# Designs tried in a protein design chat: VHH binders against Esterase OVCA2 (ovca2). Part 8

Target 1, 230 residues: Esterase OVCA2 (ovca2), of Xenopus tropicalis (Western clawed frog) (Silurana tropicalis) (a4ii73)
Amino acid sequence: MAATETPGAAQKRVLRVLALHGYRQNERSFWERTGALRKRLRGRADLITFSAPLLVPDPDAEPGAGDPDSLQDESRGWWFSNPEQNSFDAMEESKTCSGLEAPLDTVAKAFSELGPFDGILGFSQGAALVAIICALKQQGDPRFHFDFAILVAGFKSLSTDHAKHYQQPITVPSLHVIGETDRVISAAMSQELVSHFENPVILMHSGGHYVPACAPQKKVYWEFLDKFLT
Short names: E, the ipSAE of ESMFold2; O, the ipSAE of OpenDDE; V2, 0.75 times the mean of E and O plus 0.25 times the DockQ between their complexes.

## First folded at step 1 (VHH)

Design r10 (framework vhh_rezetamig_d1)
Fold by ESMFold2-Fast, scan of step 1:
Structure r10 (fold): chain B 230 residues (1-230), chain A 121 residues (1-121)
Amino acid sequence: as target 1 above (230 residues)
Amino acid sequence: QLQLQESGPGLVKPSETLSLTCTVSGGSISSSDYYWGWIRQPPGKGLEWIGHISYSGSTYYNPSLENRVTISVDTSKNQFSLKLSSVTAADTAVYYCARDLGEYYTWSDYRGQGTLVTVSS
């Protein structure tokens, strides 16, 4: 059914964007790492983030060292490519996607409890999950309502369980942010994901594996987001 | 406590292959999501990242060195190794084996003590 305007609704001032962190990150570390981006987006978009449901083990905890298992510093992930070792590698082919049901339920809960959202943003493993969510939204999944996606250092999942999500072009308006010197998710891997989106906007930067927000990039973010401001 | 220790020749002739091994103790290469890699520091210069390898064998190399570098892992010995071919005087450096987190540029997480390799005829 066609969308109707809500009578008496105020003019939209700021977009709300749900942000999904990368592998081994959490809500706190991702918030800290997106500080420059949030500053550039002030007055246009607010980022809302939360920790992924899977705990990433740290067998390297040092006896007598500081507490590496602090709740605020827990490493989180969206899924494992090796469920026997509870590990993830973007280059590793997998026939199963351990925990994907939990990540989708977690994101759906965030839409329900923290929404509504105008867009979704992901970094690294979070960006790979955003691509899957875009495919699900396009298929009519009622849990995911949003108008655009921003994918930073994204990649195409090598899990065979995810292959179906790349069989149809993804029509959600998208901005792809790619680091030319990214040594974790190569530019080629991100460009492969880009090829599955219709009419993508691409922002290339000379840096590596991070969320960029320098002065030359602000214009691309602003022009992309301004299309969704009412 | 996790410890990394470099071993290999301290002197290599020009055009030969530099070969180093890192022995890991207090932690397992195969039980970690961490990347295991090599970093070097030429005299009077900053640190240069060489490359890293995951426990599953996925490798990523510095593009400036990619044609000469091979990093391999032997999980049964809890070791990983560096081969750098066709060396010149410019490859003279202190070489460190290191652990990094992959998703972050945090190769300073854990390092060996370093070993000086001099390339000289």
Scores: ipSAE 0.000, ipTM 0.295, lowest interface PAE 11.7, mean pLDDT 82

Design r11 (framework vhh_rezetamig_d1; at its last look DockQ between E and O 0.08; V2 from the best seeds 0.00; counts 0 for: pae O 11.0 > 2, placed apart)
Fold by OpenDDE, look of step 2:
Structure r11 (fold): chain B 230 residues (1-230), chain A 122 residues (1-122)
Amino acid sequence: as target 1 above (230 residues)
Amino acid sequence: QLQLQESGPGLVKPSETLSLTCTVSGGSISSSDYYWGWIRQPPGKGLEWIGHISYSGSTYYNPSLENRVTISVDTSKNQFSLKLSSVTAADTAVYYCARSPYDILTGYEDYRGQGTLVTVSS
């Protein structure tokens, strides 16, 4: 009686997604803030968070997530629009942004050490960086290997140094999540970024500046991600 | 100077509704272009964002609590409130009300209350 080896339940492939936090966040805070999304994506995608390289000087800014008493959670940023003040404003036109080399190296290191990744996710400033990374990938940058991008509250960087990355349409499959009442990154700003992508999927939500993960959004996330599970 | 003060019972029985009020002084909740929200910190755990109400009256709740949470505003009293239904021991926490020029869930608030401990116990 030959024991018919029950074909091993094909371990459902879980997508790995590198997640880039927003300005004044860090690995831990962004992990916490994406808890709802992570829960919704369970079994389909795992988010991996890490900290941006730049320390943001704001001793008074309590990290929104984590132990308020833990002095240890330093606010991080990817670049400064005002290097003199060590500050960032998405609306600030800057001729002299802190170079992209540090943030790109940091992301590249994450790809190398924590990868491989199927996708990349960014929030706010992180989303802006993800857009640039998509452009670089498309141009043949060997540091970045992924199949899709999710851009939450994304915007086009107003740095003159970054303008070159928007000259060609970005063909990386992308999901753009846009808050209709976002007061940090307006819907218009995010839509501007969307215009630089080919065949973008757009998810609008009624909320503001956060990573939405309600039932309606879940459906869109799943539909988008399922394209890459096959 | 803007001040936020939490008020409500420090003890709630299981299955009951936790009710807290945040009183805002030194500024008007109706004239402010801000988000007004609630945060809690269970003992030994990190901060959890509960939800917020926008200056326009739009609400957003943490999906983990969405079915149990109601946030409302009383402009006449310059207050906003939290209701959390069907509480369990897991809802024991220090509760904070906060204001933000951006979404509370961004992790940035410009003002926060001192917090009030709410214990869920029989």
Scores: ipSAE 0.000, ipTM 0.270, lowest interface PAE 11.0, mean pLDDT 88
Fold by ESMFold2-Fast, scan of step 1:
Structure r11 (fold): chain B 230 residues (1-230), chain A 122 residues (1-122)
Amino acid sequence: as target 1 above (230 residues)
Amino acid sequence: QLQLQESGPGLVKPSETLSLTCTVSGGSISSSDYYWGWIRQPPGKGLEWIGHISYSGSTYYNPSLENRVTISVDTSKNQFSLKLSSVTAADTAVYYCARSPYDILTGYEDYRGQGTLVTVSS
């Protein structure tokens, strides 16, 4: 038997945001790296994260000496720009990639099993995938239902297999968070991705390759998210 | 175990090109999707990022230095190199090579060389 209770005085609605980690990260490391952001968003949005499906090889690992506990600490990725070496570089122009079937199926499964979600957030390679998901949603893909996207240190994929996703302006309401001193994904690379979105909100910060959440930045996040709370 | 070792002249004359090589042992540059880069520390100052290169040869340079900097990889020797042209006394520093899965200087670098002092003086 199940019992449900309605709490007393009404709580404010809290947005649910599916969060996609960056290359070489995983659910655990990304959760740790978003701690400051999650604290700043308390009462407005909850982040739900999960690990990407592809295992990123560790060149320092001994063959066959795998730790049984390594699965929780495995480096994960959404796609490889060089599938022959299972490697990724955001600046590498590739004619083929490892394919988007596995990452898109993984995100779709997260929507079905952990959803519903109000928005989607991505960091680095995860943000590049978020942009592709926004394009697919706009093209009528029924797997992805959400109202907004937050793209942190995002970039336009240079895979020719992904070029089709940038053919139409993306109308999904978006917040782009860009580091002025980012040395992995330059501000120019993120600004190139921004050019494919209609009416983007931009949060520029003086730092590098991370998810920022200082007091001045929380106001931009709050203003953006508040549009979806009412 | 992975080790990085800087090598090159410790004295460079003003207007010349500073050339340093990083030799990688215990691992391979070409079989890794890590970033390989250079950082420096002038006497009495903090660390300054110079630039880095990916396994695929993609480069990212400090904008203040980009007109003078070239970073390249020689996979046959398992080495990567720094060339800094038109040097002045302001380029006097300890130079380090490093490997990182992320941006160099974010505190996620795996390995750094011992450093080599380069003095720019006539």
Scores: ipSAE 0.195, ipTM 0.610, lowest interface PAE 5.4, mean pLDDT 85
Fold by ESMFold2, look of step 2:
Formats: C-alpha cells, sequence, structure tokens
Structure r11 (fold): chain B 230 residues (1-230), chain A 122 residues (1-122)
C-alpha cells in the first residue's frame, strides 16, 4: 500500500544487483531458480536478471522443428568452449572459444539501460564471466560500475583467450559461494578462482550445484551485503 | 513420462569388467538440462556416486573409481552405459542409473532407475 511509506533520507536503501545466469538458463528461468534467495534478500537487495546472448542448441533437434515465437524459453549461454559445435564444458581446455564481445556488450547494455547497480552476481558460467568483468572494471573499463561481486559456483575459464584477465589480483570485494558436493564445478575449481581475489569472503555449503538460500546461508549473504548499505 | 531402466549381467567374475546399460524413455539423453550417471549401493552401506556424463560428452568420475570407470552414451538408442573394470567382491552392489539436473535446488539426482543387483563372485 502507497500510504505506508514515510518519505525521508532515513529510509532503508535496497541494493540493486545485476544477476548473470548459468549455462542453459535464461532471464525467466534464473528469476524462478533464485526465488528462495530473493525472498531471503527482501529489504536488502533486489536481483535483476537478464538473458545471455547465445542460443544453446539441442544437437539432436530436428531442423526447423522448434517454435520461433518461443525464443524467450530457450536455453542461453555466455560463450562456447567449442565454437564448432556451439557447446560449453567448464572442464574443456581450449585455445579458442566464441569471443567475449557479445556477452560483454550484453552486460554493458544491461548496466546502461537497467542500472545503476550496486553489485553483480553470477552463477556457474555467469560467475566465471563476473570474474572477468571484475578484472575489466579494475583495469578501467568504463562500462562496468559496481561495488561488489557475488560468485556462486564460480570457476576460472580454461580458455587461453581468457587467460589475460587473471594476470593481476582482483580487488573488487567478493563473496564466493561454493558447494561441498558440487559435481559440476568442484570445490577445487572454485578455490582456484578464489585465489585470484584479494580478501574474498567464502560461503561453503553442504549442497551441490545451485544457489543456496537456506537459513544458515542467509546470514552470510546479509553480513556481506550490509557492508554496502552505507 | 520419463523412465530409466538398467540392464546387464547380474553376475560378474572377479577381475572382469562390469557392464551396464541404461535405457532412457520419455525424455532425450541429449538434453542440455541434465547429466546422466550411475550410483551404487553396496550391501549395508550408503549410496556411492560413480560418475556422470554431460550432453557434450564430458565425463565426471568419483576419484576413488576413476581409474576403472568409463561412462559413455549412445544417442541413437537413447542409452548410456557404465563399464567398471577389474572388479572385486567390494564392487557387489545395487547399481542405479540416474538423471541429475544441471541447476538443481536440492539433491543431485532427480530420477533414478529401479536398480539392478550386480554380484561379483567366482
Amino acid sequence: as target 1 above (230 residues)
Amino acid sequence: QLQLQESGPGLVKPSETLSLTCTVSGGSISSSDYYWGWIRQPPGKGLEWIGHISYSGSTYYNPSLENRVTISVDTSKNQFSLKLSSVTAADTAVYYCARSPYDILTGYEDYRGQGTLVTVSS
């Protein structure tokens, strides 16, 4: 109800966090998949989801069988580790991959059109891209303005094209969320990424490959986010 | 309706290779939303994850078994398989094939087959 608000500078500020989905997700599916986290963050942070630019094909799909009007339901990705097959695997070492121009332009457009943002969050492949964006921001890229990053099930890209982004320590304040039983992005893979950040905050959880939002985890999210509510 | 069905020999001699096939019906094994894998339960013990294969063909194995395990896929038959070499009596277990969502919010697998007992005995 509009009558419940009291105007003034003392109103509790709500952080705006741009949220990058994982491989094979999209804006709608990630919004749904983060429902539990968004409930736990009410009053502290709003997550703003959007879709990655690359369509992830089903290699067994019949040509022309899909409904083009339902493109909003299709799986999306930020880049391919195997551009010849339009596929991605976090453990695939590659000398070339699909470039980062399209995904970085897509994120930059989100900052320009949906911003400003206080922070950025990524899950899985989205978290790997967030780490690269943190490095670019630190190097002076004017497209990316934010104060913190949350990296859920993050990993270091194994593409040689991406190696330049890991050469300097990343000083952006960061929360790294790591699943103890994650069998897609192992804890060792996430810890390798963590080693490139200065003073990281680490949330370990007993679960697998997902965005945790149970009661014990909310305290860590809240304490991290509260640092930026000033 | 999705169904997973294990098939293969129920008795394997020590030092030989255990071979199982999982037939998937009511869904596509090539779906990018899922991993396809194997779990086992030795008598009187808990479930042990063996490994799984992604849509791209990448395999992920339990480190304790990785020297002996191979998981492969046959998309033309909508099947995936397990081979476990050099078996011993310790490999006697109920073997389940399973599907695991890539972005699951709870436990790793969301569908399991009914399971098949494999006994390793002379």
Scores: ipSAE 0.011, ipTM 0.388, lowest interface PAE 9.6, mean pLDDT 82
ESMFold2 (binder alone), look of step 2: mean pLDDT 83; pTM 0.846

Design r2 (from r0 with E101S D103E F104W W105L S106L G107D Y108A S109F Y111I; framework vhh_rezetamig_d1)
Fold by ESMFold2-Fast, scan of step 1:
Structure r2 (fold): chain B 230 residues (1-230), chain A 122 residues (1-122)
Amino acid sequence: as target 1 above (230 residues)
Amino acid sequence: QLQLQESGPGLVKPSETLSLTCTVSGGSISSGDYYWGWIRQPPGKGLEWIGHIYYSGSTYYNPSLENRVTISVDTSKNQFSLKLSSVTAADTAVYYCARDSYEWLLDAFDIRGQGTLVTVSS
């Protein structure tokens, strides 16, 4: 008969969460824009982020410099809904998109080189990819080992070749963070994605298209994450 | 340099349709992954987002206005347009056309026109 542990007293563990940025973002811009969230999660979870593999053209950008350091500021994306134009729109239905091989290999490499990870977080297009990764994990894909997902301003991909990933309910424990005034990814679009998850936790906020970190949201993040610390 | 310019009637009668066009110069509507949209500012009030469109024709509208709003794009003319039906005095505002980035995070349009005053009056 062993002595009982005091809840939380013997556990000195911080969750490691792989974080996937949104369309036109990159490692640097996403890190800067998640500073408030990272501060709120300090001591519970660390976010690890990296840039998506696809370069997104910016018509306002200066002509490409040959300087490798300037490439760190390039806009990145996970896939294109219109591969002929190298463009993406969450509301565009397409029969053919840029393949998921490159983004999935990039995420798999992050799991192997930067992991292990306890969870995965995505924002906007990154959240749509997180949902696909959850479906792949559930189907037994050995590249992806994690216990939970956080999907911020997520949506269901309208690319026809991605429809197979939504055929079965996704049982991965999930937190869906939805902005009531989001004018890029509507609350309805995020609710459509939520419908494909079993027993989702939903965090609604009054704001728009961003990763929220105000005091009321802190409590929901903490309660969700604490389930994986014990 | 990308520039946006609003055009259309400055006076609209109650119950009629407000119609504005935005002309884009110095860049193409069909390039990049930007939304093209409309915002307005009623006298003495803050900015109100009306809606935006992607060059493919995909639209997103403010739910408060969606039953009255239509935004369309004409890539051959490098223009996009706003139609707001059944107008009342409450629709009196300065109307701006604007370019909005897809992953908009900072509550500001990156490029907008100078604005055009539309007065709803008989």
Scores: ipSAE 0.006, ipTM 0.423, lowest interface PAE 9.6, mean pLDDT 84

Design r3 (framework vhh_rezetamig_d1; at its last look DockQ between E and O 0.02; V2 from the best seeds 0.00; counts 0 for: pae E 12.9 > 2, placed apart)
Fold by OpenDDE, look of step 2:
Structure r3 (fold): chain B 230 residues (1-230), chain A 123 residues (1-123)
Amino acid sequence: as target 1 above (230 residues)
Amino acid sequence: QLQLQESGPGLVKPSETLSLTCTVSGGSISSGDYYWGWIRQPPGKGLEWIGHIYYSGSTYYNPSLENRVTISVDTSKNQFSLKLSSVTAADTAVYYCARGDYYDSSGYLEDYRGQGTLVTVSS
């Protein structure tokens, strides 16, 4: 009686998603802030976080108190809208932004070293960068290989240097998560970004400036991600 | 259990405004993160998303209907309404009110839907 080897439960493929944090966050803080989402995505998608390349000055940091061990807790940013002040404001129109080269290289390195990835997720400033990366990808940038993007509290960069990335519709499959009461990145700002994407999925939530992961959001995330598990 | 019920006239004259109301029971419009919207199905055609409203009053409309559509919400009555102006025979359809979590290029994706009401545009 040949023991019919029960076909090994096909290990359900888990999607890998590179997650880009917001301004003044880092790998650790963003990992913590996405805990609820990670829990909801268990078995479907894994989020991989990493730190942006730019150190954001802490206004309260005493000059010289840089504990080398505290580097892990340092605030990071992807670019500055005011390079002179090493600061970023999503509402600031900037003629001179710190170049996208550094943040793009950092993300590219993450793709190379931590990849492959099925998708990319961004929050706030990270979401703005993800939109740009989507544009670059569709233009044939070989650094970025992924199938979908999730943009939480996304916005269109007001940098003149970034304007070129919004000239063509972005065709990357995308989920946009928008907080109705977000006071940092308004719903209007996020909707403006949405207008640059083809066939976007839009998820509104009643909350503010965070990554939502309640039951209604879970459903939308699952439905969106399941398209890529086949 | 959440229930949605459409109400309004079943007959509208050309060039007039179609008005429908959806009454929600078994749940509050102001509770949860949902869209409250309208879809329609013309005879022999597929479902068409019209638009939806968030509990805060934010509205989103199908671009093809945007200039003619108004959706409003009355949280005190637990109702939301549709107005479609300048109707033609092409607007004859079964109209459904619905609740959903998200929308995409295909329109409003609902998890709950009313029974629907037929609205005929005829002189």
Scores: ipSAE 0.010, ipTM 0.320, lowest interface PAE 8.9, mean pLDDT 89
Fold by ESMFold2-Fast, scan of step 1:
Structure r3 (fold): chain B 230 residues (1-230), chain A 123 residues (1-123)
Amino acid sequence: as target 1 above (230 residues)
Amino acid sequence: QLQLQESGPGLVKPSETLSLTCTVSGGSISSGDYYWGWIRQPPGKGLEWIGHIYYSGSTYYNPSLENRVTISVDTSKNQFSLKLSSVTAADTAVYYCARGDYYDSSGYLEDYRGQGTLVTVSS
């Protein structure tokens, strides 16, 4: 960070942001993948992350390989679009899913034990869950107290059970970060999710499926977050 | 352990449909969250991503090729296939099938690739 980009940061309170990782990630891998973003946000926001509750099977793993230290490397997910196979595809239209009770309880526990939080951030499947949490907050769910959301490579869940969360405009102030060349969650899928938010801020980048934090993107993050620094 | 093997004709006539199959051994297409896809390299050019398919049958295609490309899976044979219609000399390339890690953000997502098969489009 250059000196001209850091004046005044140390004099303000620091926002606390709960960060939800993507499918097949976990607390450790997501922390590693957000290093550039955390560097750009120093003095403005701290990211707090944790692992999703569902274990994602690794078809290449040997059965019964259970080392307590290897829990840090376990792939995690928020829900399965195919609970018969414990698998997930953002493009799969599913009537049945693994439900949202476990992921929502896990996030609520994080708010209770690690909070309070000023905002919430999600990546990929985590961003789809953030959108649902914003809808629940909008509908008066007392478990979720925060002022803004950042949704990176987000998408609208195609589960029939989740359609109800998109019926009303979401008024939570939001920043949507979208990759023009994202081969996992297309820009069109993310734009569909954006359409459900009131007055969204949009950050388009030329890259693919990752959390961007280059110099041009830093300015957009800073301007968005500064609205919540009093 | 995991092996991917391309198969199909090495010569296709202009205007015909190129059809390739990838046979997977040492791993299953019907489970897990990997994508299975096709990449090609025309002579003297770089790698070009064609498209990929997920376990659910959901597909992503290169926009430059999407109106000519179909990728499908046959889970009973542990195979996935590429059809590229209306071929021209510009479609001459080495074609690779590949497995990639779903939700990997590394740019090039392919963690396993076949040896490649040369397809020449000529009359």
Scores: ipSAE 0.056, ipTM 0.509, lowest interface PAE 6.7, mean pLDDT 84
Fold by ESMFold2, look of step 2:
Structure r3 (fold): chain B 230 residues (1-230), chain A 123 residues (1-123)
Amino acid sequence: as target 1 above (230 residues)
Amino acid sequence: QLQLQESGPGLVKPSETLSLTCTVSGGSISSGDYYWGWIRQPPGKGLEWIGHIYYSGSTYYNPSLENRVTISVDTSKNQFSLKLSSVTAADTAVYYCARGDYYDSSGYLEDYRGQGTLVTVSS
């Protein structure tokens, strides 16, 4: 008679959170930049990072300085607001962009290959994409299964091609993390995105453009995440 | 108890390279929980972030200095270092090594800072 399982010890449940990096970051650099948060979340949640699909040109790179083993160090992005120059600026209004097919396929592949995930987290451009993914999920997109979102320095995309994703309230449980001195994504930009979510949890911090994990921010992260352990 | 100690020459000639080492005791660079960085304060001015390094060797530099700065780490000695090339009088400052958890668009957020060492650029 076939054995279907091996006996084991009881294990603590730890949430799995897929993490989407910001513009010009990648899997490795974002893992490093979230080190403080990952430390504070030990025993509650694991962050899983991965790289966006679009290679962002490095204007300061020396020709021929590349190392094959360092290919994963290259700057990546989710979309370009100016596809003719392969560039992105969060404050640029655009009628067109590089499209969402590639970034959405890349996130869907992460769900199928690295999942399952309990939640999704995004930073900056990654948070803007997370908001769009939340809208797609609640409209029944079968690629995306998760229970909550964390949006750090999030903003509403100014591409008219993306406007359809903000037409209905987003009901995915959400934590929005906003820096009072953020000079890349202003608090006003983040608050505009917040207005599209139902019942958002908002964490304001005195810092700028980063993923905070010190002082009272830890308590807010813990209390938010604990809702999904029970 | 964590301690960060700067060491290196206090006087550097113009056009030469400023070189400092930070020795970490009471903690480990290899833990992966922190960034290890350099900041400076020129006379009469505010703090300026120079750059920082993760234990894996990944570096992040202030764009205003990036063409002149190199930060490195030696985990076997529990040390990290700063080299700033082609110095001028404008590089005279108190230099601090630091441990930090976060950074923002204005720079590196430290939670421990060394005593600092004055480096004077003069003929």
Scores: ipSAE 0.000, ipTM 0.174, lowest interface PAE 12.9, mean pLDDT 82
ESMFold2 (binder alone), look of step 2: mean pLDDT 83; pTM 0.846

